VHH binders against q9y6x5. Designs and how they scored, part 270

Target 1, 379 residues: q9y6x5
Amino acid sequence: LPPKLLLVSFDGFRADYLKNYEFPHLQNFIKEGVLVEHVKNVFITKTFPNHYSIVTGLYEESHGIVANSMYDAVTKKHFSDSNDKDPFWWNEAVPIWVTNQLQENRSSAAAMWPGTDVPIHDTISSYFMNYNSSVSFEERLNNITMWLNNSNPPVTFATLYWEEPDASGHKYGPEDKENMSRVLKKIDDLIGDLVQRLKMLGLWENLNVIITSDHGMTQCSQDRLINLDSCIDHSYYTLIDLSPVAAILPKINRTEVYNKLKNCSPHMNVYLKEDIPNRFYYQHNDRIQPIILVADEGWTIVLNESSQKLGDHGYDNSLPSMHPFLAAHGPAFHKGYKHSTINIVDIYPMMCHILGLKPHPNNGTFGHTKCLLVDQWCI
Short names: E, the ipSAE of ESMFold2; O, the ipSAE of OpenDDE; V2, 0.75 times the mean of E and O plus 0.25 times the DockQ between their complexes.

## First folded at step 13 (VHH)

Design we11 (framework vhh_5j56_2; at its last look DockQ between E and O 0.49; V2 from the best seeds 0.00; counts 0 for: pae E 3.1 > 2)
Fold by OpenDDE, look of step 13:
Structure we11 (fold): chain B 379 residues (1-379), chain A 127 residues (1-127)
Amino acid sequence: as target 1 above (379 residues)
Amino acid sequence: QVQLVESGGGLVQPGGSLRLSCVASGFTFSASDYYAIGWFRQAPGKEREGLSDISGSSEGFTSYSDSVKGRFTISRDNAKNTVYLQMNSLKPEDTAVYYCAAGEYIRGSDHWSYDYWGQGTQVTVSS
């Protein structure tokens, strides 16, 4: 039988939650599998970009999903959470579920992973759910496991997405121990449900399962605000994305806009597109705007509007607060092995290896994950 | 059609208490972990401010603004599809129109959006 892989994402699961809270089910999962304690994600550290990086192995500048909100100056198209189904935005890369279906006589399944309800390169997941936040984890899990168990051609790759603890992180802030402890307990219980269902269906021993996330969460405060209106008139630019990385489209001379913003706050770096630090791999795409503003950790860029967010993400991808974790279990993985760090783009070549797929060109390094795999040498 | 109806407002003396109710119809807030009902208020000449919210999750996660923490308590009755705001130790500064709103979280939005609003109920705290 061909190897099978289920990729699960709990959005906004900060890596250090594992150290600060109890996860009986997840710890049991880890005990019988592997753990990567910190995953360095891609810049910017947002949901759509990082989820697409996981399944493509590409930096954002390469796969073209460069933010949760995007603008293309040529086509005048907009991308957002309410407008994400145009293949135009996704077609700059080939995600693994497409590869899985095109390279082999196999099927892919998806429960609300970003991009899975969109035909990419004229290929859509054989089985998928349209995104609907109201659909329970149970229903998503039931569909995924049904497809994994009863499909022909067989589903060999599946994705499952859940919006917590990101939603709660934004609302309560990651430092709210009372609320976040309850939220994270619920997540652990969901992991328990996942494992139990797989065992009941006889899938547990043969299915490779990866549990990961796209980014972490940092505490925000009303005392740490950067008001752009204090620095520049709104008529001089169009805001494509706001915080913590603002994307600025100048309506006047770019240099003038830059000069008005460059000293706006000591807690914000202002970059012309060509001056964006190389370490971000966030330059070589037309969808990146001429000027970007990057707030320091925990600072929020605002206009003359009130924000109710107590937590946020999207900051420098080198910050530990932005890093998720990766845990895995299955025949492809060792048992009881822990690894310190990998890059999020490294997940793609690993998944391709597990599934026996030829990876598309990517930015991942297979060597970074070798120690996780039973069929590889770990030096 | 989603409708929210507030009630329970009125005149109260400083130090007094009121209990506001928000009845939702056409919307079952307990049907999703990513639904929420929140209380807001707007005083004359001031911006609307969020006070408290409660999620549709079975756990009933709650939040409070600093201005009302320790004095106000949000609760729910799922059977009645109603959310309550118990307001204790009321101050003249609490005088405002109070609104309930229904919200939802969507991936990639990075915020809770309140899309449906009640008509509001007047709360006046005065000697």
Scores: ipSAE 0.882, ipTM 0.939, lowest interface PAE 0.5, mean pLDDT 96
Fold by ESMFold2, look of step 13:
Structure we11 (fold): chain B 379 residues (1-379), chain A 127 residues (1-127)
Amino acid sequence: as target 1 above (379 residues)
Amino acid sequence: QVQLVESGGGLVQPGGSLRLSCVASGFTFSASDYYAIGWFRQAPGKEREGLSDISGSSEGFTSYSDSVKGRFTISRDNAKNTVYLQMNSLKPEDTAVYYCAAGEYIRGSDHWSYDYWGQGTQVTVSS
């Protein structure tokens, strides 16, 4: 009987929400499964890059989705939230749903995970929903469970994506206890509905379920702005991405642009591409611009304007505020086990192991996750 | 295209009340929390301040800044595509131009944004 896996993301779910808010349904899920308290994600700590890192096991420089806004000078192509369906951007890697559905007697299903409505290497998820934020969690779950129960060849790998708590984290900031409590309670209720639906359909005992996220959220403030216009004229560069990691394409000599920016703010690091810290694994891709600006936690880069941001992410991936969690339940996983940390790229080889897939070359380390799995000797 | 029109501003004495309305056209609430209409104000020499908003979902979740909580109430009438701000116990420091704005969240933008603004209505609280 082929193993099945459902991968669920609640976007922007900061790891310490678990200890700072009440989650009766998620805590019951964890008690009967496993928890990784902190997942160290990839730099930059943005939505599209980190969701692709989960399903490819690759750093952003290797899979090519290096930001939510990108530019390729050779092809003159721009990537954005409204222009994310061109396979050109995604084809530098092979996500797990492609590998899975190309196996004999297997298919893949997707409810809005980034990239699943794109024909990557001429292959789109066998069953999928086009992205539409107005579609309820219930409808996404109904489609996924229908496909898991009623497909031939059987769906063995499925994904489900939900925009909260990211949307509310940006709107209110993570320090707004009143609004974030309401939002996080609603998410916990959705997790309860997920588990209940799986039980009612007879899927719960034989389905492996991972609940995770791509990044956390930090508090922003009108008192923590970096005004880029005070340091450099717009005519000297093209702005590919703004905050909290700005991507700068010089229009004049790169060193001249760097020199104008290097002392702009003590709350911002300015890197030439070759000087980006090695620990970011964020250098070896043509889509990474010649200069990047990395704001300190909670600081916002602006163009001579006030900011409406109350919460944001994208910062240095060493920051605990940028880290999500991972919880899992199912026949492949231990019961009642808690693990301190893994790297987000480690999730891919673990999922390949669970599904019996040969992983593509990747940056993950299977050994980091083997203590989560019942079929492994934990050393 | 989206248009927001505020009305109901004017001169009022301290301790008085005023009701602002915001009529939207070219924009309709969806059945999700990813859409909202909010009220903002800007006093002379000050930055624009968020006061309150109400979500587009049937539940109509509301939020309030500390500066107005307990004194101001946001509400909506979906049939008229209108959002209201009831302002009670007004103080001279409430004097400002009041704006309504409509916003949405898009996951690829990784932020919440109020992109559609009204022209504003003046509220003056003085003896």
Scores: ipSAE 0.389, ipTM 0.727, lowest interface PAE 3.1, mean pLDDT 91
ESMFold2 (binder alone), look of step 13: mean pLDDT 81; pTM 0.824

Design we12 (framework vhh_5j56_2; at its last look DockQ between E and O 0.54; V2 from the best seeds 0.00; counts 0 for: pae E 3.9 > 2)
Fold by OpenDDE, look of step 13:
Structure we12 (fold): chain B 379 residues (1-379), chain A 127 residues (1-127)
Amino acid sequence: as target 1 above (379 residues)
Amino acid sequence: QVQLVESGGGLVQPGGSLRLSCVASGFTFSGSDYYAIGWFRQAPGKEREGLSDITGHSEEFTSYSDSVKGRFTISRDNAKNTVYLQMNSLKPEDTAVYYCAAGEYIRGSDHWTYDYWGQGTQVTVSS
């Protein structure tokens, strides 16, 4: 039988939550599998970009999902959480579920993973759920496991997405120990439910399972605000994205807009597109706006009437607070092995290897994950 | 469609108490892990401000603004599909129109947004 892989994401699961809270189910999962303690995600550290990086192995500039909110100046199209269904935004890359279906006589399944309810390169997941935040984890899990267990052609790749602890992280902030403890307990219980379901269906021993996340969460405060209105008139630009990385589309001369913003705050770096640091791999795409503002960790860019969050993400991808983790279990993985760090783009070539797929050109390095795999030599 | 109806507002003396109710129709509180019911208020000449919210399917999570913390308590009755705001130790500055709102968290939004609003109920605190 062909190998099977289930990719699970708990949105906004900061890596150090594993050290600061108890996860009996997840720890048991890790004990019988592998753990990567820190995963360096891609800049910007947002949900849509990073989830697409996981399944493409590409930096954001390459796969074209460069933010949760985007604007294309040529077509005048907008991308957002409420408007993400246009293949135009996704077609600059080929996600692994499409590859899985095109290279082999196999099926893919998806529950709420970004991009999975959109035809990409005229291919949509054989089985999928339209995104609906109201759908319970149980229902998502039931559908995924049903498809994994009873499909023809067989489902060999599946994705499962859950919005926590990101939602709560934004609401309470990651430093709220009381509320976050309760939230993370629920997540661990869901992991328990996942494992139990797989065991009940006889899938546990043969299914490869990856549990990961797209980004972490940092604490924000009303005392750490950057008000753009104090630096530049709103009539001089269009705001495409706001915080913590603002995307600025000038309505006047770009240089003039830049000069008005460059000294707006000591806690914010202002970049012309061509001056964006190379380490971000966030330059070579038309969807990146002419000017970006990058707030320091924990600082929030606001307009005069903007609402506040107690937690946020999207900051520099070198910050530990932005890093998620990766755990995995199954025939392809060692048992009881821990690894310090990988890049999030490294997940793609690993998954391709597990599934026996030829990867598309990507930015991942297969060598970084070799030690996790039983069929590879670990240097 | 979701409809919210507030009740329980009125005139009260400083130091007094009121209990507001928000009855939801077209929406069930137990139907989503990512639902939110919140209370807001708007005083004359001021912007609308959030006061409190309740979330959670199997477990309840509550939050309060600093302006009402320790004085107001949000609760829900799933059987009645009603959310309450118990307001104690009321002050003249609490005078406002109070609104109930409902919404959900959506991936990629990074916000708890409220899309449905009640008509509001007047609360007046005066001696």
Scores: ipSAE 0.792, ipTM 0.899, lowest interface PAE 0.6, mean pLDDT 95
Fold by ESMFold2, look of step 13:
Structure we12 (fold): chain B 379 residues (1-379), chain A 127 residues (1-127)
Amino acid sequence: as target 1 above (379 residues)
Amino acid sequence: QVQLVESGGGLVQPGGSLRLSCVASGFTFSGSDYYAIGWFRQAPGKEREGLSDITGHSEEFTSYSDSVKGRFTISRDNAKNTVYLQMNSLKPEDTAVYYCAAGEYIRGSDHWTYDYWGQGTQVTVSS
């Protein structure tokens, strides 16, 4: 039987939630499988970029989804939550579901993972749901399990995306223990439902399941705002993305714009594109604007003096608050093994190995994940 | 198309109670996991303050600000497409215009967007 893999993301699931809250179902999943306690994600630590990094093994500069809001000066195209389906944005990389379903006798299925409702290189997931946040987890799970169990050619790679705990993390902030404990309990119940559904359908013993996330969440506050209007007039630039990494397209001399911004706040770093730290791997793509502003953890860049966010992400990927976890179970994985850290780009070559796919050129290192896998000698 | 209509405001003595209603139209509240109805207020000279909300999640999720926790209760009646704010033990500092708002989560914007607001209802706690 061909190997099968289900990749699940719970958006905004900060790694330390695992030790600070109770997860009986997820902990049982981990006990029978593997845990990576911290996954170092890619900068900027936003939803669309990191989900695409998981499935391509590439840094954002290499796969082209460099933010949740983007602008291309040559084509005059904008990317946003209302304009995310143009293949133009996604075509700088080949995600694993495309490679998978182009193999003989294989299909891919998707429930809402970013990009799976887009025909990337003229190839859309064999089975998919158009993104719609009003579709329940139960319906997403039912579709995925139906496709895994009833498709010809068989579905060998499937994805499942859920908006929590990101949505509630933004709303309440990660330090709101009362609200976050309720949110995280509901998520643990959903994980229990997922496992139960897979067992009921006879999939559990022979399906590899990865439960992971794209980023964490940090606490924000109305007393930690950076007001750009205090430093620079709107007429000097076009704002492509705002917070916590602002993308600035100068309308006048870029050095003049830089000089107006460089002393705007001690809680914000201002970079010319060529001066962006190498460790971000965030420079070599035309979609990265000439000036970026990187707020310190927990600070919010605003155009006026208000913000509705109590939690946010997108900050420096070295921050533990930005790191998710990875848990996995299935015939490819050891049982009861815990690993300290991997890079999020390492997930792609591991998944390719599990599925028997030849990976495209990527930034991941298979050796970083070898100890998770039963067919590898962990040295 | 989303419309919200508040009612139930008025003048009340300290220690009294009021029940605010927010009737929604233009969406089905019970059929959405990521729609929320929230109550907000704005007192003279202060910023608008979020008080409480309730989500359309299949198991109701409610939240309260510290300033109203234990005194205010949010609830909904799906048959009437209505959200209530029961306000007990009212104090003079509760005097404000009270608004209901509807919002949804948009993953690409990384926040709940409260784009639909009622016109507000005045609550005055005096004498």
Scores: ipSAE 0.179, ipTM 0.581, lowest interface PAE 3.9, mean pLDDT 90
ESMFold2 (binder alone), look of step 13: mean pLDDT 79; pTM 0.806

Design we2 (framework vhh_5j56_2; at its last look DockQ between E and O 0.60; V2 from the best seeds 0.00; counts 0 for: pae E 2.8 > 2, unsure alone 64.9 < 65)
Fold by OpenDDE, look of step 13:
Structure we2 (fold): chain B 379 residues (1-379), chain A 127 residues (1-127)
Amino acid sequence: as target 1 above (379 residues)
Amino acid sequence: QVQLVESGGGLVQPGGSLRLSCVASGFTFSGSDYYAIGWFRQAPGKEREGLSDISGRSEGFTSYSDSVKGRFTISRDNAKNTVYLQMNSLKPEDTAVYYCAAGEYIRGSDHWTYDYWGQGTQVTVSS
């Protein structure tokens, strides 16, 4: 039987939630599998970029999804949550579900993972759901498991996406113990449902399952605001993305715009594109704007408009609050093994290995995940 | 197509109570994990402020602003597609037009957006 892999993402699941809250179902999952406690994600630490990094093994500058909101100056196209289906934005990389279908006569399935409802390199997932936030986890799970169980050619790679705890993290803030406890309990119950369904269908022993996330969440406050309007007139630039990493397209001389912003706040770093720190791997793409503003952890960049967010993400990818976790179970993985940290781009070569796929050039390091796999020597 | 209609406002003495209702039509609130109905108010010369919201998920998660916590309670009746705001221990400073709004979270938006608003109902707290 060809190896099968289900990749599950709970958006915005901060790694330290595992330490601060109870997860009976997830802990059982981990006991029978592996845990990576911290996954260093890519900069910026946003949903679309990091989900695409997971399935491509590439930094954002390489796969071209550099933010949740993007602008291309040549084509004058915009990318956003409401406008994400143009293959133009996705075609700078090849995601694993495309590779899975093209390299092997296999099928891929997807339940609302970013990019899966878009034909990329003229290939779309054999089975997929169009993104619809109103669709329940149960329905998504039912479709995925049906496809995994009854498809020909067989589905060997599947993705499942869920918007929590990100949605609630933004609403309540990650430090709201009362509300977040309820939210996270629900997520644990969903994991329980997932495991139960897989067992009921006889998939549990043979299916490799990865449960992970794209980023964490940090607490925000009305007391930690950076008002750009106090530093520069709005007529001097176009805002492509706002907080916590603002993308600035100058309407006047770039240097003038930079000079007006460089000392705007002690809690914000201002970079010309060529001066963006190398460690971010966020420079070599035309979709990155001439100037970016990076707020410190917990600070929010605002205009004259107020934000209702009590939590946010997108900050420096070295911050622990931005890091998700990875848990996995299945024939490919050890049982009862915990690992400290990997890079999020390392997931791709691991998945390729599990599925027997030749990976495209990527920024991941297979050696970082060797200890998780039963067929590898752990050094 | 989505409509929200507030009712229950009026004149009340300090220390009194009111119960506001928000009836939603054109959309089913219950059963969606990523919808919420919130209560807002706007007093003359002041900015609109959020008071409370309740999630469309089955668990019915709620939130409250500090200004109303302990005094106001948000609840819902799924059969009637109605959200309520029980307001107790009302103060003169609670005088405002009260609005209900329907909000939604969308992947990649990184915020809740209230796109649908009621017409508002006047609440006056005075001796």
Scores: ipSAE 0.632, ipTM 0.852, lowest interface PAE 0.7, mean pLDDT 94
Fold by ESMFold2, look of step 13:
Structure we2 (fold): chain B 379 residues (1-379), chain A 127 residues (1-127)
Amino acid sequence: as target 1 above (379 residues)
Amino acid sequence: QVQLVESGGGLVQPGGSLRLSCVASGFTFSGSDYYAIGWFRQAPGKEREGLSDISGRSEGFTSYSDSVKGRFTISRDNAKNTVYLQMNSLKPEDTAVYYCAAGEYIRGSDHWTYDYWGQGTQVTVSS
């Protein structure tokens, strides 16, 4: 019987929250397993792109989910948080739950991981919940554990997504210690509940569990705004995405739009698509617009003078504030091992190895994660 | 359609108390962890000021601005879909129109916003 894996994401969990706040339950989980202190995620450091990178092992330009808001000029299709179900957007890659359930006598389950309620290559997760933010963590966990314990063919790969601490990070900002302490304590309690439920159901000893996140969070301020209206008329471009990485589709000569924007703020980098830094791996997809604007950390791009953001993400993926962590426990993993860093795309080939799946072509490097695994010797 | 209706304002002496109510309709506050109802105020000629909010399905998290912490208490009654602001030790500086507002988090938009506002209720603290 193939090994089982549960992949859990707490959205927006910045890596250094682990050292700056108390996590008795998560620390016990780590003590009996492994920790990767920093996961270098993909640019742009947004929710949909990074969740898809985890499960495909691909850079955003390669899997096609290049932002939370996208436009395809050929088909005239739009993607957004309220319009994310068209398989067109997701079909440029094959996520691990599809590969898993195409294997003989296997199925996959999902509790709200981005894309799991979409038929991708005509295949949808065998068991899934339609996305609904009103569904509690307990209900998501109940469904996942029920499917892991009672399904035929057996569920061997499951995902679980939770919106915190991202939601509260945006609301309060990561520097609000009073509010973030309460939020992070609740998250630690949810991790305790997860472990306790797995123990009570007899799953804990034989289930591999990864707890990770898609990105971090940085502090924003009304003192750090970039006003596009002061630099360029709205009529000269179509705005596909705004902040902190703006996606600009020119309506007039592209060079004219670029020239109006290039000196708009010393706190914003303006790139023609062909000039986007190679280290971003963010160039070779038609969904990446001809001009992108990249704000400096903590700066917000606005069309007018006001912003309600106290915390944000999406910035340069070299920034430590954008990096999540990874913790894991189970029969595949060492006990009490700490590792400094991996790339988020490395998670996919590691998961394929654990599950005995042949990975699709990807950007991950198995060697980066092999020291986490008991069947690998990395001296 | 989300609607918010404030009540409970009026004239009060310095040092006195008032209890404001915000009744929500078209919005089930306890139905999601990602809805919040907050209290704001605006005095003539001044910028709107955030005072307190309460969020979440259960009792939720509360927050308070420094200007009202220790004097004002936010609470809710889930059965009545109502949020309260208990205002104690009122000062003349608390004179303003008080608004309740509802906000939500949307995963793909990566921000909170208070999009739904009540009409406001006047609070006047004067001898």
Scores: ipSAE 0.359, ipTM 0.686, lowest interface PAE 2.8, mean pLDDT 91
ESMFold2 (binder alone), look of step 13: mean pLDDT 78; pTM 0.795

